# VHH binders against B box and SPRY domain-containing protein (Bspry), part 20

Target 1, 197 residues: B box and SPRY domain-containing protein (Bspry), of Mus musculus (Mouse) (q80yw5r259to455)
Amino acid sequence: SPLLTQLWAASVLGSLSGVEEVLIDERTVSPLLHLSEDRRTLTFIAKKSKVCSDEPERFDHWPNALAATAFQTGLHAWIVNVKHSCAYKVGVASDQLPRKGSGNDCRLGHNAFSWVFSRYDQEFCFSHNGYHEPLPLLRCPAQLGMLLDLQAGELVFYEPASGTVLHIHRASFPQVLFPVFAVADQLISIVRGPLAT
Key: E = the ipSAE of ESMFold2; O = the ipSAE of OpenDDE; V2 = 0.75 times the mean of E and O plus 0.25 times the DockQ between their complexes.

## First folded at step 16 (VHH; framework vhh_lunsekimig_d3)

Design k3 (from q0 with Y35H I99F; at its last look DockQ between E and O 0.65; V2 from the best seeds 0.67)
Fold by ESMFold2, look of step 23:
Structure k3 (fold): chain B 197 residues (1-197), chain A 123 residues (1-123)
Amino acid sequence: as target 1 above (197 residues)
Amino acid sequence: EVQLVESGGGVVQPGGSLRLSCAASGFTFSSNAMHWYRQAAGIERELIASIYSGGSTNYVDSVKGRFTISRDNSENTMYLQMNSLRAEDTGLYYCASRFTYSGHDWTYDFDYWGQGTLVTVSS
């Protein structure tokens, strides 16, 4: 029932004081991405940066990055401004997500370690473990909210401006999850948490 | 092998227009997103416009309303119509193809660039 789901999401968000402060872990950022000074904006760049390629946590082929914030228990929410990009993925990944190589093990949504909402042009999808579920959205979201309930085993994608739930995925998640990102067009930005001034 | 060849650059006065072309070969042009990048002196290349295989376009704010990206899949050619040119539009303009789409997902398995064509906006 989409209505009951929307009412539940609104109630949960109302019981939180706000969204969490999420920052990108620079050590993970692909050479295909530039990370802003405030660690919130990932830009898909023309030429691979000269960052140290032997950093063990850095993605070296796919334009991926992880947040520094790890989630182990409880209820978590964060928001990404996606209005400028027509090609991105956002979601969660296990700490076991491989970083090196051009294979599917590092490609978000194509392995057991990542769960992502993706966009290409006007098409949207939820992907995990090589299974892709098309999402027939009526409008392109400008912001994308994620709500992760590790106790209930639910990952919710919602539009913050309207409160509309776009997708819910139910699973038994691993113990440690990070917000994960990929960008192949322009940029995406993590929205500041409620403690920012 | 993949080749991308830009043309149409030149010298133009402020307020003028130019049309750039990018001739592509060595891959299935109609299936790929195509991009224009710009490099001003002392600045790294910046994305300015994209056109997707279905014809949808995306622009950075600094060129919206002045530049129009288009493609002709029958001629394997991408274009950039640049109107109302300004001094800050001076630079080397590159075409690129960087990713493909199939199976409800995009992949990054292309990274091909042209040699660039110079646009100079001066009086």
Scores: ipSAE 0.529, ipTM 0.785, lowest interface PAE 1.7, mean pLDDT 86
Fold by OpenDDE, look of step 16:
Structure k3 (fold): chain B 197 residues (1-197), chain A 123 residues (1-123)
Amino acid sequence: as target 1 above (197 residues)
Amino acid sequence: EVQLVESGGGVVQPGGSLRLSCAASGFTFSSNAMHWYRQAAGIERELIASIYSGGSTNYVDSVKGRFTISRDNSENTMYLQMNSLRAEDTGLYYCASRFTYSGHDWTYDFDYWGQGTLVTVSS
C-alpha cells in the first residue's frame, strides 16, 4: 500500500504531522486499573479502587481507559508496549463510546464506537462492532504500533521492531477519535514519543 | 457456588522451595485464566503469575525463573512451584479467577478469590 509506505517513511523520519504525546486521561481510567504518575502505564489491579472519583467519563466495569489526546485530522502514530500482557486491547474509540455499564456498549470491539487489536492468550483479532477478525500472527508482538489516517480512513496495526503490518482497517471514521486501551493481565505502557524540538 | 481453595503454604528457609495448589469448583475451570496473587504485610495485593486456557503463562519480573505456574484441568487444580525463595516472597498467596475467554474475545464478569495460603520465608 502506498499509504503504508508513506506512513512508515514518515514515522521513521519523525516527520509525521500530528504526532502528539499520548497520555492517558485519568478521568476515564477504570477502577480496575492503576495509572502511573507519568500517565503512560496502565496496570490491572487486584481490587477495584475505591479512591477513584465518580466522573461521568470514567469506565466503571470494563478495564478500559482513553487517552487525553483527541485526533481530529491528519496522520497520527503511537506505540504501546504490550510485552508484559497476555490480555489487552489497543486501538481507537470515538467520544460516543459509553462509559458506564457491563454491557457490550462499553466493551471495546463490541460496539460501533471502538476499533481495537485484541490479544487473549495466543489468539489475536481485530474487533469492531461485534465482528472479530482473527489475525494469524506468527509471534506475539512486544510492541504494537498504530497508524491512523483520518483523511484516508485507515487504521494500521504494525509491529515496530520488524515493520510488519499486522492489520489494516478501512472505514469512515468519526471526526474525533481517541486512543483507547484495555488490559486484564499485568500492564501495558505507551511508548514515549520523540522529544519535541 | 464458586470455590477456590489454596494449600501448600508454610515456613521455609531462604533458598528453599514450596509448591502451592489451588482447587477450583463451581465454574468451568478449563476455559478460565487462572492467577496467583500475593500480598505482603502493608503492601497491596500483587499479581505474580497467570496461566491461560491455551497454556500461555505470564509472570511478574521478580519471580521469573524461580516460579512456575501450571494447571491440571482434569483435576480442576492450579499449581505454583516456587523455587529459590527469598524473604521478599513472604506473604499471603491467593488463587484467583477473574476473566474468561468467550467467542473471539475475553470478558470480565466476575472476581473469584480464595482465602489464601501463607508463605513465610525466614532464616
Scores: ipSAE 0.857, ipTM 0.936, lowest interface PAE 0.5, mean pLDDT 92
ESMFold2, look of step 16: ipSAE 0.503; ipTM 0.794
ESMFold2 (binder alone), look of step 16: mean pLDDT 82; pTM 0.790
ESMFold2 (binder alone), look of step 23: mean pLDDT 81; pTM 0.789
OpenDDE, look of step 23: ipSAE 0.829; ipTM 0.918

Design k4 (from q0 with A33T; at its last look DockQ between E and O 0.79; V2 from the best seeds 0.00; counts 0 for: pae E 5.6 > 2)
Fold by OpenDDE, look of step 16:
Structure k4 (fold): chain B 197 residues (1-197), chain A 123 residues (1-123)
Amino acid sequence: as target 1 above (197 residues)
Amino acid sequence: EVQLVESGGGVVQPGGSLRLSCAASGFTFSSNTMYWYRQAAGIERELIASIYSGGSTNYVDSVKGRFTISRDNSENTMYLQMNSLRAEDTGLYYCASRITYSGHDWTYDFDYWGQGTLVTVSS
């Protein structure tokens, strides 16, 4: 797709108008996760931490976290280092995503409010609203890039190192989306964008 | 009833080796991801190794190249071969299972934990 090529090229060249620093919202971080000081690394922990404050925004069961950055218009791009994990989800979620509970309402990819790329062991899939589309990847990606075009209604997952598009999802997205994360094995980290000059 | 029973812990000198075992019962062992955790005194429990039903393995950086996780589904047993042990490896080692795979996605149902086996590395 010419559009995908353009989106990728724009992301690589840092010419995306919607490129911004993506940090994790510490208020949303599950008690199963540790957040790094720089707010970019989520590490799965053995037991639920009792030291977590009880905010209404905090996930309480699933090992989820939301970014603090909200995307409302335009083209956005971010990259997550997933090399160290065999169980993770990355993608986007709306602000309507429930936070409390063990049901599918809060389970990424199992509700209408999240769109995620998922890995478990050697299995990869795209998940949304309880539908899971297998992705026959040839190898495990070390990094995952996301391109979100809210105007065009497209979410693209790609491998930054090769530029290979892994999956394209087209939908009418809500006006406000957040990068969303889950990890249940070791850690994942948001890659820093280019420094502003 | 789900049970996880660890064994193989002991006292060993730095540079030595130990092999831990975890005997599992009460659930379908072969379909579950299994984990080794450890907890040093005054420190939070740490995930150090994972082995998936499909055979994937993963490690925390501090044990990479030294520890090897494996499983025998016919015996419902998971192992941790620990080589080149260091003082910082001292702690209580736990066998666990948490994540299940439904064929489409992974989920958390509940945590299974053993009682742990003590590993002491000292000169």
Scores: ipSAE 0.844, ipTM 0.928, lowest interface PAE 0.5, mean pLDDT 91
Fold by ESMFold2, look of step 16:
Structure k4 (fold): chain B 197 residues (1-197), chain A 123 residues (1-123)
Amino acid sequence: as target 1 above (197 residues)
Amino acid sequence: EVQLVESGGGVVQPGGSLRLSCAASGFTFSSNTMYWYRQAAGIERELIASIYSGGSTNYVDSVKGRFTISRDNSENTMYLQMNSLRAEDTGLYYCASRITYSGHDWTYDFDYWGQGTLVTVSS
């Protein structure tokens, strides 16, 4: 039923009225990242920031950050401009995702707490719980859309310009999910939603 | 022990060209992303170009079309060809590496930095 899945996912995308406002939680941002003042752009700086305070919520090894927006129910969508980066991960993470250490429990896609679309160079994959599914994309997306349907238990990665579905993952997701990000080259930016103030 | 040694800096007139080299040792060069940074006086270091183990390149807008990053894995050397140089390109140029390619994923262990090579663009 892969074709039926694609058709139903396209129908769900067509039902959305807009993209949600998603902002980075500055307290979670790795010292390897700079967060813009509008809390939408993460830039990889390759050197731990001197001005980052030690926060319990801050990732201290992997170049990760979480959004401040939490999802518990319903249908949610957000878009990330990825055109400037050849090394990133974007997706969702449980509130139980650990923040400290160099282990796999904090490494996005290598644990049960995170589900990510990842890029390195010309290779793309979807990763969860240490399982990495290669995604043979024909072109590098400039923007990457995420659609989370918590009732159906589906996480969809799509290209906003074409509406093309790039990957669908089905799971019984944890009670609370946050958009999650990692950047190891240049920058990525969350696209402003139509309801932003 | 990891070493990154930049060379090829010097004085050049505006509109001129210069080629920088970064000789690397003490790590698996062919599996690492390599970067060029520059630092003008009184300013923080800025990333200007990167080249991944698979050959993808990225540039900041201010150098795109003028600078070309390349690598020779057999010589463990990265290059920066700088054309159409401008006064604003004056600064200390560093090579760096920080990401290990791992097939369908990436990892982050260390930052590696060179000592820098000075480029001066003046009449």
Scores: ipSAE 0.018, ipTM 0.323, lowest interface PAE 5.6, mean pLDDT 82
ESMFold2 (binder alone), look of step 16: mean pLDDT 84; pTM 0.815

Design k5 (from q0 with S31R; at its last look DockQ between E and O 0.76; V2 from the best seeds 0.00; counts 0 for: pae E 3.8 > 2)
Fold by OpenDDE, look of step 16:
Structure k5 (fold): chain B 197 residues (1-197), chain A 123 residues (1-123)
Amino acid sequence: as target 1 above (197 residues)
Amino acid sequence: EVQLVESGGGVVQPGGSLRLSCAASGFTFSRNAMYWYRQAAGIERELIASIYSGGSTNYVDSVKGRFTISRDNSENTMYLQMNSLRAEDTGLYYCASRITYSGHDWTYDFDYWGQGTLVTVSS
């Protein structure tokens, strides 16, 4: 029931003590991406930038980036504005995710170390370890919310505007996860959470 | 061999219009997303418009409402209708193809680029 889904989302979100500040780790940002000064917006630039420093943490082929914040315990929530992109991936990855190379080991959703919601054109899917589950969405979400419960082993993708749950993945997650991003069309941006009072 | 050939560039006054074309060969055009980039002098190349095999289109904000990307799969040609041109639209315009969809997920290998066509908006 759509109503039940909305109520569930509302209840879960209402129980959150706060939205963590999620910022991009500039050291991980692919040379195909530009990172904004506030470390929240990733823009696809097509040609590899030569100005990028060579860190071992930096993705060198795929247009990927990791958040600087690691999630280890508890319930975590963040939102990404994706309205400006028709090709993106968002979700979580472990620190075991390889960074260098053009193989599937570094490709989000094609290895054991990443769990992502993916859009390409009108196609949506959840991807993990090379398995792709189609998501029959009625409309393109402008924003995507993620809820990660490491204790329960649940990753939830939802549409913040409607509270509609788009997908729930249950698994035994590793102890440490990072928000992960990929974009190959225009830009995506992390929505700033409410200020802690 | 993959080839992308841009055409339609030229000199136009502010407020004028141009229509760019990109002729593609060497790959299955209808299955690939296509892109328009532009590069102004001294500025990094910018993605300005995208069109996907399923018909989705996307634009950078600065060209929204003025530019229209389209494709003719029967002719293996992509177009960019440019209206209400401004001085800041001046630059070399490139056609590109880089993203493919395998049926499950999108992939990026490398960019295919044309040689570009020059657009000059000047009084």
Scores: ipSAE 0.840, ipTM 0.928, lowest interface PAE 0.5, mean pLDDT 91
Fold by ESMFold2, look of step 16:
Structure k5 (fold): chain B 197 residues (1-197), chain A 123 residues (1-123)
Amino acid sequence: as target 1 above (197 residues)
Amino acid sequence: EVQLVESGGGVVQPGGSLRLSCAASGFTFSRNAMYWYRQAAGIERELIASIYSGGSTNYVDSVKGRFTISRDNSENTMYLQMNSLRAEDTGLYYCASRITYSGHDWTYDFDYWGQGTLVTVSS
C-alpha cells in the first residue's frame, strides 16, 4: 500500500511530508497528569492538581491529554516513548471529544471520537467506539510510532526500532484529528521530531 | 470496604535494607495493579514502583536496581524490598491501587491509598 511504502521511505530516507513537532496542549491536561516544561512528557501523579477550575478544554476525570497539533489533511507521523509505562493509551481523537465527566464519552477508545492503541500489563489492544481488538504482540514496544494518512483514511501503529507494523486501522476519520494520550502508570514522552533538533 | 495497610518501615543507616509490606482487603487484589509511592517532607508524593498481576513491573530510575516490588496474590500482599538505601530515600511510603482492568481496557475508578509507613535513612 502507498502508506506502507511511505513508512519505509520515512524510516530510511526521512522523506515523510508533514512531519512536525508534536507538543501537548496544556489546556487539555487532566489534573491527574503533570506536563513537563517542554510539553512532551505526561506523568501520572498521586494527587489531583487544582488547575482545572474553569478551563473548558481540560479533561476532568480521565487521565487524558491532547496535543496542540491539529491534523486536517495529508500524512503525519509522531513517536511516543512508552518504555516507562505499563498502562497507557495513545492515538488520535476528534476535536469533538468531550472533556468532562466519568462516562465512556470521555474514555479513550470507548466513544466515536477516539481511536487508541492501549496497554495494560502485557495486554495490548486497539480500541474505537467500544470495540476492542486484542493485539498479540511478541514483546512490549519501547517506542510507539503513529502514522496518520487522512487522504487514505489509515492510522498505522508501528515500532520505530524494527519498522514492524503493529496495527493498521482504516476508517472514515473526521477532518480534524489531534494526537491523544492517557497515562495511568509512571510516564510517557513524545519523542522530539527531526526538525526540533 | 477497601483497606491498604503498610508495614515494615523503620530507621536504617545508609546502605541498609528494609522490606515493606502492603496488606490489602476489600477488593480483588489479584486483578488490580498495585503501586508504591513515597513522599519526602515538603515534596509531592511520587510513584516509585508498580506491579501488575501478569508480572509487569515498573520502577523510576532513582530506585531501579536497588528496589524490588513483588506481590503474593494468595496473601493479598504487595512488598517492596529496599536495598542500598540512601538518605534521599527517607520519607513516607504509601501503597495504592488506582486503576482496574475491565475487559480489554483499564479504567480509572479505584483510587485507594494506605496511610503510609515511615522510612528514615540516617547515620
Scores: ipSAE 0.767, ipTM 0.900, lowest interface PAE 0.8, mean pLDDT 87
ESMFold2 (binder alone), look of step 16: mean pLDDT 85; pTM 0.826
ESMFold2, look of step 22: ipSAE 0.244; ipTM 0.654
ESMFold2 (binder alone), look of step 22: mean pLDDT 85; pTM 0.827
OpenDDE, look of step 22: ipSAE 0.838; ipTM 0.928

Design ko (from q0 with Y52S D105S W106S; at its last look DockQ between E and O 0.02; V2 from the best seeds 0.00; counts 0 for: pae E 17.5 > 2, placed apart)
Fold by ESMFold2, look of step 16:
Structure ko (fold): chain B 197 residues (1-197), chain A 123 residues (1-123)
Amino acid sequence: as target 1 above (197 residues)
Amino acid sequence: EVQLVESGGGVVQPGGSLRLSCAASGFTFSSNAMYWYRQAAGIERELIASISSGGSTNYVDSVKGRFTISRDNSENTMYLQMNSLRAEDTGLYYCASRITYSGHSSTYDFDYWGQGTLVTVSS
């Protein structure tokens, strides 16, 4: 019900602590992406940009990027505006996620190092370690909210406008996780979480 | 999941021949161009031969007339026949393909690579 959903959302938001400003780490940004000056918007480009090719943290094949903020303990929340893109992945990755090469080890959701909500056209999935679970969304979300509870071992994808939970993944996560992104159509933008800075 | 698996590498003498194979799966093989790259020790990968979906071939000058790329669309397999091998041909040989995906308002390309097969040309 709407009331039960509102109670869940209020409880989670009211208990939230340790939320950091989530910004993209420019060192990690694929040559297929442009990063905005405020470090929140990733735009897919058809031409491989001339970025520092020697940067060891940069993804060099897949259109990926990591946030600069690492999560090690506690409960964390962030929101991504996805209304302009029909091809993206958002979620978390460990620091063990390889940066270089065209293999599955760098492809988000196809390895043990990444956990992502993905969209391609009208198809939505949760993906981890090569397992792809279709998600039967009734409508395309304009924003995606993520809640990460490292103590409970839960990663929640939700729609902020309605408070609807889209997917919950339960696992024993690694000690260090970063928000992770991929864009293969237009753009996505990190917005501030539900709490003011 | 796209997979490219090379085989047929080995040790040969100068002037010898070797045939490499690349087994492909996880995409429509007949609709995509295929590539052979090689990597000598201490050198970045270089493209050496390509074959279009329609069978048109291209080679770098150093292998023209010695190497022949071909494909069998019914077996999803690409080949590289290597003749008149030289010491400079020693290296790790990679199969690759560029696959185009279409989004709602754009298209994008991804490169896929095999793990490589070692070719050693020694006296």
Scores: ipSAE 0.000, ipTM 0.108, lowest interface PAE 17.5, mean pLDDT 81
Fold by OpenDDE, look of step 16:
Structure ko (fold): chain B 197 residues (1-197), chain A 123 residues (1-123)
Amino acid sequence: as target 1 above (197 residues)
Amino acid sequence: EVQLVESGGGVVQPGGSLRLSCAASGFTFSSNAMYWYRQAAGIERELIASISSGGSTNYVDSVKGRFTISRDNSENTMYLQMNSLRAEDTGLYYCASRITYSGHSSTYDFDYWGQGTLVTVSS
């Protein structure tokens, strides 16, 4: 696979050219989440009620957040530290993903607008459009790497420490995708975002 | 506002007992399943016990016969009786609830957590 080859190359070189730094868009952050000052860490708020500003871009029910960076072409990679959370979703979403509401249209992996790796306790799966594919992982990953090739139409989830590919999804992706996050336990943090050169 | 507040943690010797409590508010307690999780240092959080709204209980093997999960719906409180405690039981214990919401055409589950209570088993 060309994407796998690129992944290995990226791991060896430690960088990808033409990839932007991934930061969270504070305007999208659910009231169930706290965003760190450096815009990299999302912490789940155990209490549902939180007073926050009301923007059209903000998720209002599910503990979701989008990255500020939009991907339109090329190869992109980012890493999320998930070692502290037993309940999270990470992946990509289109700008068509609705923000308001408690329905499945806003729930990551339960609509046509999101593609996510999901953990709940010992259950791992890849979710898209309401289809949930179980992933029989031998151990919980401490970090998750995402590799998105928009030209090839491939999304790869891998464990950065070992280079093990956890899942590959092929699809005709929309023109614009964002890294997307959800956390319902503790916190997750973007560890590394490729820098544009 | 949904709240889960754990209490009852402390330091005990091996073979000792503790009783944890989780006070719940902000939702219909009696209609929702409740869970106990724990997290030891350097180890990922694990589900150790669950109790359904109907009172059905489940345990991980490592705590079977030693731990008992129960609930008092009149007090909106869940309990974990821990007997014959071992060093490996040391960790932060979390109360959790999965609340099911009914939408227009489907149902959704949402998880809530407490802040945890520390249990230390040492000689």
Scores: ipSAE 0.017, ipTM 0.251, lowest interface PAE 6.7, mean pLDDT 88
ESMFold2 (binder alone), look of step 16: mean pLDDT 81; pTM 0.788

## First folded at step 17 (VHH; framework vhh_lunsekimig_d3)

Design m1 (from q0 with I99D T100I Y101T S102Y G103S H104G D105H W106D T107W Y108T D109Y; at its last look DockQ between E and O 0.78; V2 from the best seeds 0.00; counts 0 for: pae E 3.0 > 2)
Fold by ESMFold2, look of step 17:
Structure m1 (fold): chain B 197 residues (1-197), chain A 123 residues (1-123)
Amino acid sequence: as target 1 above (197 residues)
Amino acid sequence: EVQLVESGGGVVQPGGSLRLSCAASGFTFSSNAMYWYRQAAGIERELIASIYSGGSTNYVDSVKGRFTISRDNSENTMYLQMNSLRAEDTGLYYCASRDITYSGHDWTYFDYWGQGTLVTVSS
């Protein structure tokens, strides 16, 4: 695929094209998560006390959050530091992903609106629309890279340190996708891209 | 009915040790992740350690090397061995099961908590 060819070329030359500045949208952050001041780190916490007003975009049951950065065309890449968490999901979601309730419609990987790489304990999966594909990784990645090619309809999960491809998903994606996250253990952090201001 | 009961708290001098226990009932203990949280006065509860049925353990940096989480699935009991205790370790310690159906290679969030056991580290 064009994504895979581009990935290997970038790895040989020492950088990846299209690495994005990705920041978490605080309006979406579950009460089970704390968002750092720089909007890059999500920490799994006990549920926050009541807030003064409920935000319609906030996930209220699952420990989810969305990035503010929308992807509508082209080639995109971002990296998440996952070394501190034994339970997380990272990937992309449609803007149509529901926010409220305990049902599968808001549960990442269990609906048609989310596509995620997940870890639980020592097990890894790719999940979409209630279908879960076990990924037989030999070791836990410290960083997880994502490449999204909206023209080709490819989402690639890879390990940045080695360039190893962990999973490729091919699909016709919706017009608007956001990076999406869930954390059920400790924390994950978005790595600042080389083009950040 | 799910029940989690902590025990083993008490008063200890700095540098001392305590072992906390969490007895669980009302669910399949061996297939669920278990957690220890700590709450100091005036502060929100913080997750300090977790243990999974597949053997993974995880710790917040402030307790790494001093605290050890473990479980005995035959007794439905989780433990926290706390060594080299410091004044900042003072607080209520809660066990929780906030997780998880293994058989789907995914978690199902749920929210069960113990009542807490008090640890006081003082001279």
Scores: ipSAE 0.401, ipTM 0.749, lowest interface PAE 3.0, mean pLDDT 84
Fold by OpenDDE, look of step 17:
Structure m1 (fold): chain B 197 residues (1-197), chain A 123 residues (1-123)
Amino acid sequence: as target 1 above (197 residues)
Amino acid sequence: EVQLVESGGGVVQPGGSLRLSCAASGFTFSSNAMYWYRQAAGIERELIASIYSGGSTNYVDSVKGRFTISRDNSENTMYLQMNSLRAEDTGLYYCASRDITYSGHDWTYFDYWGQGTLVTVSS
């Protein structure tokens, strides 16, 4: 029931003190991405930037980036504005996610180290370890909320405006997880705002 | 061989209109996402408009309401209708095709580029 899922989301969100401040780790940002000064907006750039420093943490092929702060315990919530992109991935990744290379090991959703909600055009999927579950959404979400319950082993994707749960993934997550992002069309932005009600 | 050929650029006064075309060959046009980029002098190349095989379109904010991206799959041609042109729209406009094999799972990144067409907006 949509109402039940909404109530559930509201209940969970109501228990949170607030949406966490999630910032992008500039060291991880792909040369295909521009990071805003406030470290919240990733913009796709078609050609690799040559000005990027060569850190071992930096993705070098896929348009990926990790958040600066890792989650190890507890309940976490963040929101991404995805209104301006028709091609993006958002979710979580472990610190074991490889950074270098063009293979599936670095491709979000195609390895065991990432769990992502994916949009491409009119297609929505949840992707993990090369398994892609289609999500038959009725409309394109303008914002995506993530709820990560590490104790319960649950990752929830929801639409903040309505509180509608879009997908729930249950797993034994690794010890360390980071919010992860990819964008291949325009931009996505981490939103710091009130929790969805 | 993949080829993208832009045309339609020129000099126009502020408030004027131009229509750019991108003729594509060497790949299945109808299945590929197509993009318009522009590059002003001294500025990094900017993605300004996208059109996907499924019909989704996307625009950078600075061109929303003024530019319209479209495609004709029967002609293997993508268009950019540019209205209400401004001086800041001046630049080299590039057509790009992303060779994405989307099998219902994911997208890959690989863009083909044209040589570009120059758009100059000046009084």
Scores: ipSAE 0.774, ipTM 0.895, lowest interface PAE 0.6, mean pLDDT 91
ESMFold2 (binder alone), look of step 17: mean pLDDT 79; pTM 0.769

